# VH-VL binders against G-type lectin S-receptor-like serine/threonine-protein kinase SD3-1 (SD31), part 11

Target 1, 127 residues: G-type lectin S-receptor-like serine/threonine-protein kinase SD3-1 (SD31), of Arabidopsis thaliana (Mouse-ear cress) (p93756r25to151)
Amino acid sequence: EIQLGSKLVVGENTLWVSNNGDFALGFFNPPGLLNRFSIGIWFNSNSIPYDQRKVVWVAGAGVVVSDNSSYFELTRNGELVLFDSLLGVPVWNSKTNRFSVSSALLRDDGNLVLLKDREEIVWQSFG
Key: E = the ipSAE of ESMFold2; O = the ipSAE of OpenDDE; V2 = 0.75 times the mean of E and O plus 0.25 times the DockQ between their complexes.

## First folded at step 4 (VH-VL)

Design x05 (from g04a with light chain S30Y R31T A50Y; framework fv_gevokizumab; at its last look DockQ between E and O 0.09; V2 from the best seeds 0.00; counts 0 for: pae O 10.9 > 2, grease 19.9 > 18.9, placed apart)
Fold by OpenDDE, look of step 5:
Structure x05 (fold): chain C 127 residues (1-127), chain A 122 residues (1-122), chain B 107 residues (1-107)
Amino acid sequence: as target 1 above (127 residues)
Amino acid sequence: QVQLQESGPGLVKPSQTLSLTCSFSGGSISSGGYYVGWIRQPSGKGLEWLAYIYYSGSTYYNPSLKSRLTISKDTSKNQVSLKITSVTAADTAVYFCARDEGYSYGSPFDYWGQGTLVTVSS
Amino acid sequence: DIQMTQSTSSLSASVGDRVTITCRASQSIYTYLSWYQQKPGKAVKLLIYYASSLQSGVPSRFSGSGSGTDYTLTISSLQQEDFATYFCQQGYSTPWTFGQGTKLEIK
């Protein structure tokens, strides 16, 4: 379970991982782009080489950020925000501040969900 | 936008090596895609995945045909190639190349060529 | 290997009809399912990915649904240009595998 205020930062090589370990959420460098990163979810299996991983979801359908400490955050207001530090602006937002989000969960099916009262799904990446 | 075009010999004799080429236009083979792969379709049958090459150069093959397949890329020519050794009549099919742009969920190939027919016959 | 089965090899329908094509996997593929459209002499076209996501540029009359082992492609109101062969494909594990196809023909 992902707590409000949790943050992933470009360059820190940290991930949010599903309970069974089959999926991971983190920054990746899209092909053909230099010094740019997207945030996405991929199938994380020991049977799949790292360079063969397949991204199954990308925030903002391929929005990219710079590599200068840009971050992806579950805010205290319950929104997922992708922030470009070079531009100094958010470039993607789940727009879920009115849903009383209490936490997030990367499910074992690869779906990232935002939860109300740690139970009700109010937003999902594949919905 | 990016277009893929397959080329092949049309006719190959049994036991020979089949060579195919996928040429890219409207874009670079090194930009915008995670994978380039080959798929074939015998007449009246379904599609069969053969191999793909990752943008890093890593190659992966269908285990049932791995010993006969070699996929490679030439960035300077903007091409991907496939070789199939020791062909038989069972290798007669339309051969497609396809590209994965990387932003479609759970799909290995977003764009396809029109395919090229290869017949194996004496 | 995961086997993909399209039990209906051919289907006849008329323009304006609602059409459903089914696809079954031999094991759960966790919505890693894509649908393709194939017409003679033309490039194969991606329609749906991850079971229900519409590919960019594809008309909204196409939709996908399903989970686990069972999946469906639906055309809400069939158009003349929709007569073609449709294939499902699992992208859960290699080797990637396809259904045998369903040919949609004019009634």
Scores: ipSAE 0.000, ipTM 0.627, lowest interface PAE 10.9, mean pLDDT 89
Fold by ESMFold2, look of step 5:
Structure x05 (fold): chain C 127 residues (1-127), chain A 122 residues (1-122), chain B 107 residues (1-107)
Amino acid sequence: as target 1 above (127 residues)
Amino acid sequence: QVQLQESGPGLVKPSQTLSLTCSFSGGSISSGGYYVGWIRQPSGKGLEWLAYIYYSGSTYYNPSLKSRLTISKDTSKNQVSLKITSVTAADTAVYFCARDEGYSYGSPFDYWGQGTLVTVSS
Amino acid sequence: DIQMTQSTSSLSASVGDRVTITCRASQSIYTYLSWYQQKPGKAVKLLIYYASSLQSGVPSRFSGSGSGTDYTLTISSLQQEDFATYFCQQGYSTPWTFGQGTKLEIK
């Protein structure tokens, strides 16, 4: 379960992982762009090399951020924000500040969801 | 507006080092998040990407030429330079300086200089 | 290396014509393709990126399409200023590679 204030930063190699371990959410370097990163969800397997992983969802349809400590955050206002630290602006936002989000969960089916009261889905990546 | 201008020697003898300079204006080469680099066109042939340098100083080279290429930047002069060692007649080309802003898929080069002809001849 | 082929090296057309220029990649490049215009003595100009996205300041008579290995640049109503050489470029994997160009000439 991902708490408000949780953050992934380009270069730190941290991931949000589903409970059964089958899916991971993190930064990846899309083909054709150097030193630019997208946030995505992929099937998480020790047998799949990093450069061959299959990304099943990408925030903002593949919008990218710089390597300058850019980050993806579940803000305390309940939004998912992809922030480009070089440009100094968010490049993608889930727009969920009105939804009383209490936490996020990367489900075992690969769907990233935002929860109200730790129960009610108020946003989802596959919607 | 971003503007790029190449400067080069015009004529170079075989085995010598070719030095090219790209003057960048309309922003800083160290603060814009850009890739600035070099593309050449030999007579009657297609364009060939050679190298570029990221605003942070990281360098990227075409693997087929990387042993002979050095790209660098001079922040105080807002310039990017390319050196090609041990030149031969195959290095005769028009040399272009170009920029990739780095946020579009496909590495589009959105600004180019006018090009400078370099001839390698004894 | 991904080879980019423009099978037509030159073509002739008149002002007002619809013109199509083709580009083929040696493998799929997943719409990671740009189109450029070059006139003698002028800087190269980016027209289209990501196969179909129009660069800012480029007239809407220019359009791009394609997927996989096959891509096209279309000029819907040719203007006097459009007589130039046109290049495609893949940006899927390094080294970045270009077609050899298609020269568009006035009839």
Scores: ipSAE 0.014, ipTM 0.674, lowest interface PAE 7.7, mean pLDDT 88
Fold by ESMFold2-Fast, scan of step 4:
Structure x05 (fold): chain C 127 residues (1-127), chain A 122 residues (1-122), chain B 107 residues (1-107)
Amino acid sequence: as target 1 above (127 residues)
Amino acid sequence: QVQLQESGPGLVKPSQTLSLTCSFSGGSISSGGYYVGWIRQPSGKGLEWLAYIYYSGSTYYNPSLKSRLTISKDTSKNQVSLKITSVTAADTAVYFCARDEGYSYGSPFDYWGQGTLVTVSS
Amino acid sequence: DIQMTQSTSSLSASVGDRVTITCRASQSIYTYLSWYQQKPGKAVKLLIYYASSLQSGVPSRFSGSGSGTDYTLTISSLQQEDFATYFCQQGYSTPWTFGQGTKLEIK
């Protein structure tokens, strides 16, 4: 489970992974764009080269951030926020601060969910 | 224009259950992405958020009071209700029904009822 | 819980004055702040949301500013109808919490 305050930073190349490791969430460089990064979910298979992985979901319909210090965070108030550190503004936000989010979970089917009371799905990436 | 109107018992005895109803007019609770809920104000004091309910039926409570609160809605009557169990003198307050439009940052309450006074007294 | 503190419980002013009411959060609330006006016997009215966004129908003499923990509501030229109690509210994290209110009184 992904705890409130958990953060992925472009320059750190860290990932959130599903319980069985089949899916990963992290930053990637979209095809055709230089020094631009999106947040997405992909099937995390050792049999598939990293440059050939298919992204199954992207935040904000594929919005990009432009700096290696930009980040994706499950904030203490229960929002997923994609923040562009160069521009100093959030470029995408789940707007889930009303939902009493206790944690996030990247499910084994690749669906990122936000949970209330650690059990009720109040938001999901596959909408 | 949207209006919210509270109704309550006015007087309730200690240890009893307080029941409040909010009637929504000029719009539908069931058609929008709104949260409708309750905020109270003891005499001469500040506002305290209690609970709200979303269009889908999902409920959200102030953790300090959650064990005593039940919020519900009746879409056919366009009403939201709140029950508070085991009341004491500390529950004496004006109770407001208010709408959170469900979209804006900062969770603003854009429409409020006029409030209904509830006194807890023997 | 996030505590909201308004520096004064009452403030005296005259019509035509520039009035500033302050609100401080116990932690950063990232501009997730609303301001309300309450008059005796009337419904509470939303004035400002997201720290600086003016609610539709609210006179332009009202403005909000601030970031992080410190926020202000300004009335640029006070009118007779503005004598009321003003509350701030953080909408960053549940439970939603309000300041204790600042009552604006005639001098």
Scores: ipSAE 0.352, ipTM 0.818, lowest interface PAE 3.8, mean pLDDT 89
ESMFold2 (binder alone), look of step 5: mean pLDDT 89; pTM 0.925

Design x06 (from g04 with heavy chain G27F I29L; framework fv_gevokizumab)
Fold by ESMFold2-Fast, scan of step 4:
Structure x06 (fold): chain C 127 residues (1-127), chain A 122 residues (1-122), chain B 107 residues (1-107)
Amino acid sequence: as target 1 above (127 residues)
Amino acid sequence: QVQLQESGPGLVKPSQTLSLTCSFSGFSLSSGGYYVGWIRQPSGKGLEWLAHIYYSGSTSYNPSLKSRLTISKDTSKNQVSLKITSVTAADTAVYFCARDEGYSYGSPFDYWGQGTLVTVSS
Amino acid sequence: DIQMTQSTSSLSASVGDRVTITCRASQSISRYLSWYQQKPGKAVKLLIYAASSLQSGVPSRFSGSGSGTDYTLTISSLQQEDFATYFCQQGYSTPWTFGQGTKLEIK
């Protein structure tokens, strides 16, 4: 379970992973773009080469950030925010501050969900 | 034209359940991403947010009051209701319902009812 | 919870004055701030949302500014109809919280 205030920073190469380890959420370099990073979810297998990884979801349908200090955060107000530190602006936001989000969970099926009271799904990546 | 109107009992006895109804027109809680919330104001004091309900049925409550609050909607009647259990004199206030359009930063309440006074007294 | 504090509970002014009402949050609220006007016997009115965006139908003499923890509502030339109580509200994190209100009174 991902707590309010948790961040993924491009330069730290960290991931949020599903409970069974089958899915990972993290930054990746989209094909054909140099020094640009998107946030996405993929099947987490050590037998799949990095460049052959199949991304099942991307924030904002492929919105990118520009530098190693940029981050993806579950903010204390319950929003998922992709922040471009070079530009100094958020480039994508889940806009879930009204939902009383208590935590996030990357489910074993790859669905990223925002939870109220740790159980009720109030937003999801799969739609 | 968006309008909201509260109705309540006016007087309720301590320990009883207070039931409030918000009737609205000019929008629906079946689509459009709207929220309807309840805010109260004790005499001479500030505003306190109580709860809101989203068009999907998802609810949020003020944590300090959550155990006593139930918010619900009847989409076919364009109504949102709030119940407060085990009332005390501290629940004496004007109760407002208001719409949040669900879109703007700052969660603004863009239209408010006129408010209904509820007095908790023996 | 985020505490919202308005610098004064009451302020005296005259028609034609430039009036400033200040609101401070106990933590950064990233411009998730609204301003309301409350008059006796009338519905509460939204004036400003997202710290600086003027609500449709609100006179242009009203403006909002600020970032981080400090926010200001300005009335550039006070009119008779503007004597009312003004509240700020943070919409950053639930529970939504309001300032205590600033009552604008005739000097």
Scores: ipSAE 0.244, ipTM 0.786, lowest interface PAE 4.6, mean pLDDT 89

Design x07 (from g04 with heavy chain G27F I29L H52Y S60D, light chain S28D; framework fv_gevokizumab)
Fold by ESMFold2-Fast, scan of step 4:
Structure x07 (fold): chain C 127 residues (1-127), chain A 122 residues (1-122), chain B 107 residues (1-107)
Amino acid sequence: as target 1 above (127 residues)
Amino acid sequence: QVQLQESGPGLVKPSQTLSLTCSFSGFSLSSGGYYVGWIRQPSGKGLEWLAYIYYSGSTDYNPSLKSRLTISKDTSKNQVSLKITSVTAADTAVYFCARDEGYSYGSPFDYWGQGTLVTVSS
Amino acid sequence: DIQMTQSTSSLSASVGDRVTITCRASQDISRYLSWYQQKPGKAVKLLIYAASSLQSGVPSRFSGSGSGTDYTLTISSLQQEDFATYFCQQGYSTPWTFGQGTKLEIK
């Protein structure tokens, strides 16, 4: 499970991975955009060439951040926040501070969920 | 125009269950991402948040009072209700209902009812 | 729980004064702070949200500032209608908590 305060930073090339390893969540460069980064989930397989990977979800319908210091965080108040460090503003937020979020989980089916009391899904990436 | 109005018994005896109703207009709890919450204020004291209910039916409670509180909604009547069990003199307060618009940066209660006084006395 | 402290329970002021009311959180609340006005016998009114954003319909003489743990409500030129009790509230995490209130009284 992804704990409150966990953060992915563009320049660190770190990922959140599902328990079975089948899905990864991290930053990527959208096609055709230089120095712009989105948060997404993709099928994490070493048998699929990188240029053929399928992104199954993107935050904010593909909203971008501008630099290597930008980050995606599960904040201590239970929100997923995509923060643009160059602009100094959050560009996307799950708006879940009222849900008493205890953790996040990237499920083995690729669905990113926010959990209350470690069991109740209060927000999810799948539409 | 958004309006909320509380109704309650005025007087309730110790150990009984207090039932409060919030009736509202100008918005719905069937869509729109709104919360309706309950806040109370003992005479001359500060505000204490009690509970909220989201348009989806999800609820949350003040942990200090959770075992005694039940919040529910009737979407077709535009009503939210709160029950408090096993009341004591410490539950004597003005009870407010208020809307929270779901804004993540600030959690404002943007519209409040006028409040209803509940006295717990023999 | 996050504790909200308004160290001053009452302030005396005159019409035309600049008034400052302070609020301190027991931990960093990342500007998830609202200010409310309460007058006797009336509904509570939201003045400021997100530490510094003025609620629609609220006079421009009201402003909010602050970050981290320390926040301030300022009334730049006090009017007769502003004598009331003011509460801060943190919206960072549940349970939502309020300051004790600061009563603004006629000097």
Scores: ipSAE 0.276, ipTM 0.774, lowest interface PAE 4.0, mean pLDDT 88

Design x08 (from g04 with heavy chain V36W G37S; framework fv_gevokizumab)
Fold by ESMFold2-Fast, scan of step 4:
Structure x08 (fold): chain C 127 residues (1-127), chain A 122 residues (1-122), chain B 107 residues (1-107)
Amino acid sequence: as target 1 above (127 residues)
Amino acid sequence: QVQLQESGPGLVKPSQTLSLTCSFSGGSISSGGYYWSWIRQPSGKGLEWLAHIYYSGSTSYNPSLKSRLTISKDTSKNQVSLKITSVTAADTAVYFCARDEGYSYGSPFDYWGQGTLVTVSS
Amino acid sequence: DIQMTQSTSSLSASVGDRVTITCRASQSISRYLSWYQQKPGKAVKLLIYAASSLQSGVPSRFSGSGSGTDYTLTISSLQQEDFATYFCQQGYSTPWTFGQGTKLEIK
């Protein structure tokens, strides 16, 4: 249900969440890295302090972006792209531009999937 | 908090293989998505990047030295190692290991070891 | 390979001076540039990354600027502890390359 063109921007505190709300995908500051942000998936619980949350998946194995309007986007071409606005370049992408992606879904088990025709998994974070 | 410590032979003879080890403490080399690099500095000269290894095991080498270099890691020992084959006097330098945060910020080296001096001489 | 040139190998300055150290890349590096401080007997220290971003714990008297091929490190009011060698590094493409260093010495 994450539509093509959907975007998360560093600093906006917006999240993509699983249908039951158990998992969230968003930007976070990796420990020890000031003013740097990664995209990750974590168990979505208000009882866990922000700096103690455990990330279960991270894009590009932890690649980071700047706080200067950097974003994570499901593009119109069907790619997940992590774009560094300070450097003006994508630093990671799913490389799914020819897979006919129609949407993305963060599943209730925490797996982020890209779907073809709204049902066929053509890429996934787990695996 | 994070500490890197290099160890090496101090003296190595021409044509032999130089082996260097970097020990990491204050975390795990298999976490955090970092690159681990070797950088050297000949006396009175600038810094020269040699190689890096990503926490996943992917490696990259300085093309000028690639045929002589092997970088590896041992996650159980929390160590990154570098081998340089067929050494000459030109390999005499202080060798540093360093951690970098990857391509997004231009691979800034945020933590460095103190360096270990290696002299290549008969 | 991208060549990094620091035009001055040594600079003499006094405490309280504004000091500028320059670094030039042989091609545009799109602000993928870091600055380091090296003192004898101490670990190399990252000061600035992404051309102008101050590393955590680094005093605000240090700043970086520049774009394209030309970059500068500025120390707004030099302190005794700042006498050291400073290196720039491009992170635009491998191999990562460093300038030859600028040694900042007491006048």
Scores: ipSAE 0.000, ipTM 0.529, lowest interface PAE 14.7, mean pLDDT 84

Design x09 (from g04 with heavy chain H52E S60Y; framework fv_gevokizumab)
Fold by ESMFold2-Fast, scan of step 4:
Structure x09 (fold): chain C 127 residues (1-127), chain A 122 residues (1-122), chain B 107 residues (1-107)
Amino acid sequence: as target 1 above (127 residues)
Amino acid sequence: QVQLQESGPGLVKPSQTLSLTCSFSGGSISSGGYYVGWIRQPSGKGLEWLAEIYYSGSTYYNPSLKSRLTISKDTSKNQVSLKITSVTAADTAVYFCARDEGYSYGSPFDYWGQGTLVTVSS
Amino acid sequence: DIQMTQSTSSLSASVGDRVTITCRASQSISRYLSWYQQKPGKAVKLLIYAASSLQSGVPSRFSGSGSGTDYTLTISSLQQEDFATYFCQQGYSTPWTFGQGTKLEIK
């Protein structure tokens, strides 16, 4: 499970991974753009070239951030936030601050969920 | 609640410059990591993407028309403009502006204006 | 440039029908495909992005499928308001390109 306060930062090459390792959530460069990064979920296989990987979800239908200090965070108040450090503002959020979120989980089917009391799904990427 | 509204001249003579303006309301063209683009449609034909501009000011053009196109923005007026030089009858079309959500899932255009008809004739 | 071809420019159907509209890319586009609805006098509407993701506010009777070069938009139970022209668009590589459109007409 992903704890409140957990971050992914563009320059750190860190991922959130499903329990069985089949799916990864992280930053990637969209095709056709250099130095632009989206948050997405993809099938986690190092044998598949980037241009053949199937990305199953992106935050905000593919909104991008533009530098290596931008981040994706499960905030202490229970929101998923994509923050553009160049703009100094969030470019996307889950808007779940009233949902009593306790953690997030990237499920083995690739669905990212936000959980209340570590059990009840209150938001999901596949929604 | 984002809305886009095009404005244009209606009629332009061959060889002249066509100027179009897109007015953006219910949001800012300078935030949210979006692109604003122009797409045209000749009568009874398909859609052709022309150009788009990123919130930072970076511009992208259809290579087939690049030498004739200039896209720009005015953040104080919340407007995006497109100029097409040396117009011909082939530029007769309805011109749309639309917001592009970004490249990662196929640059989906999530909000469109109603379109403005431009006729190129003497 | 990637060419997008819709198999028919016109399709006739009746209210309640299951309708499928097909789109083929000249090369693999890795599911970077969107579907749009266009009605005379109304703004163009995004229905589906990333081949199968339903845009917020779009009725669940619309669905998308496909991979590689071949993609399909399905309307599971056609309503009167669905008579419109439908376009596919690839977002794999610039320039962005659209299919020629499929006009859905009353039978």
Scores: ipSAE 0.000, ipTM 0.519, lowest interface PAE 15.5, mean pLDDT 84

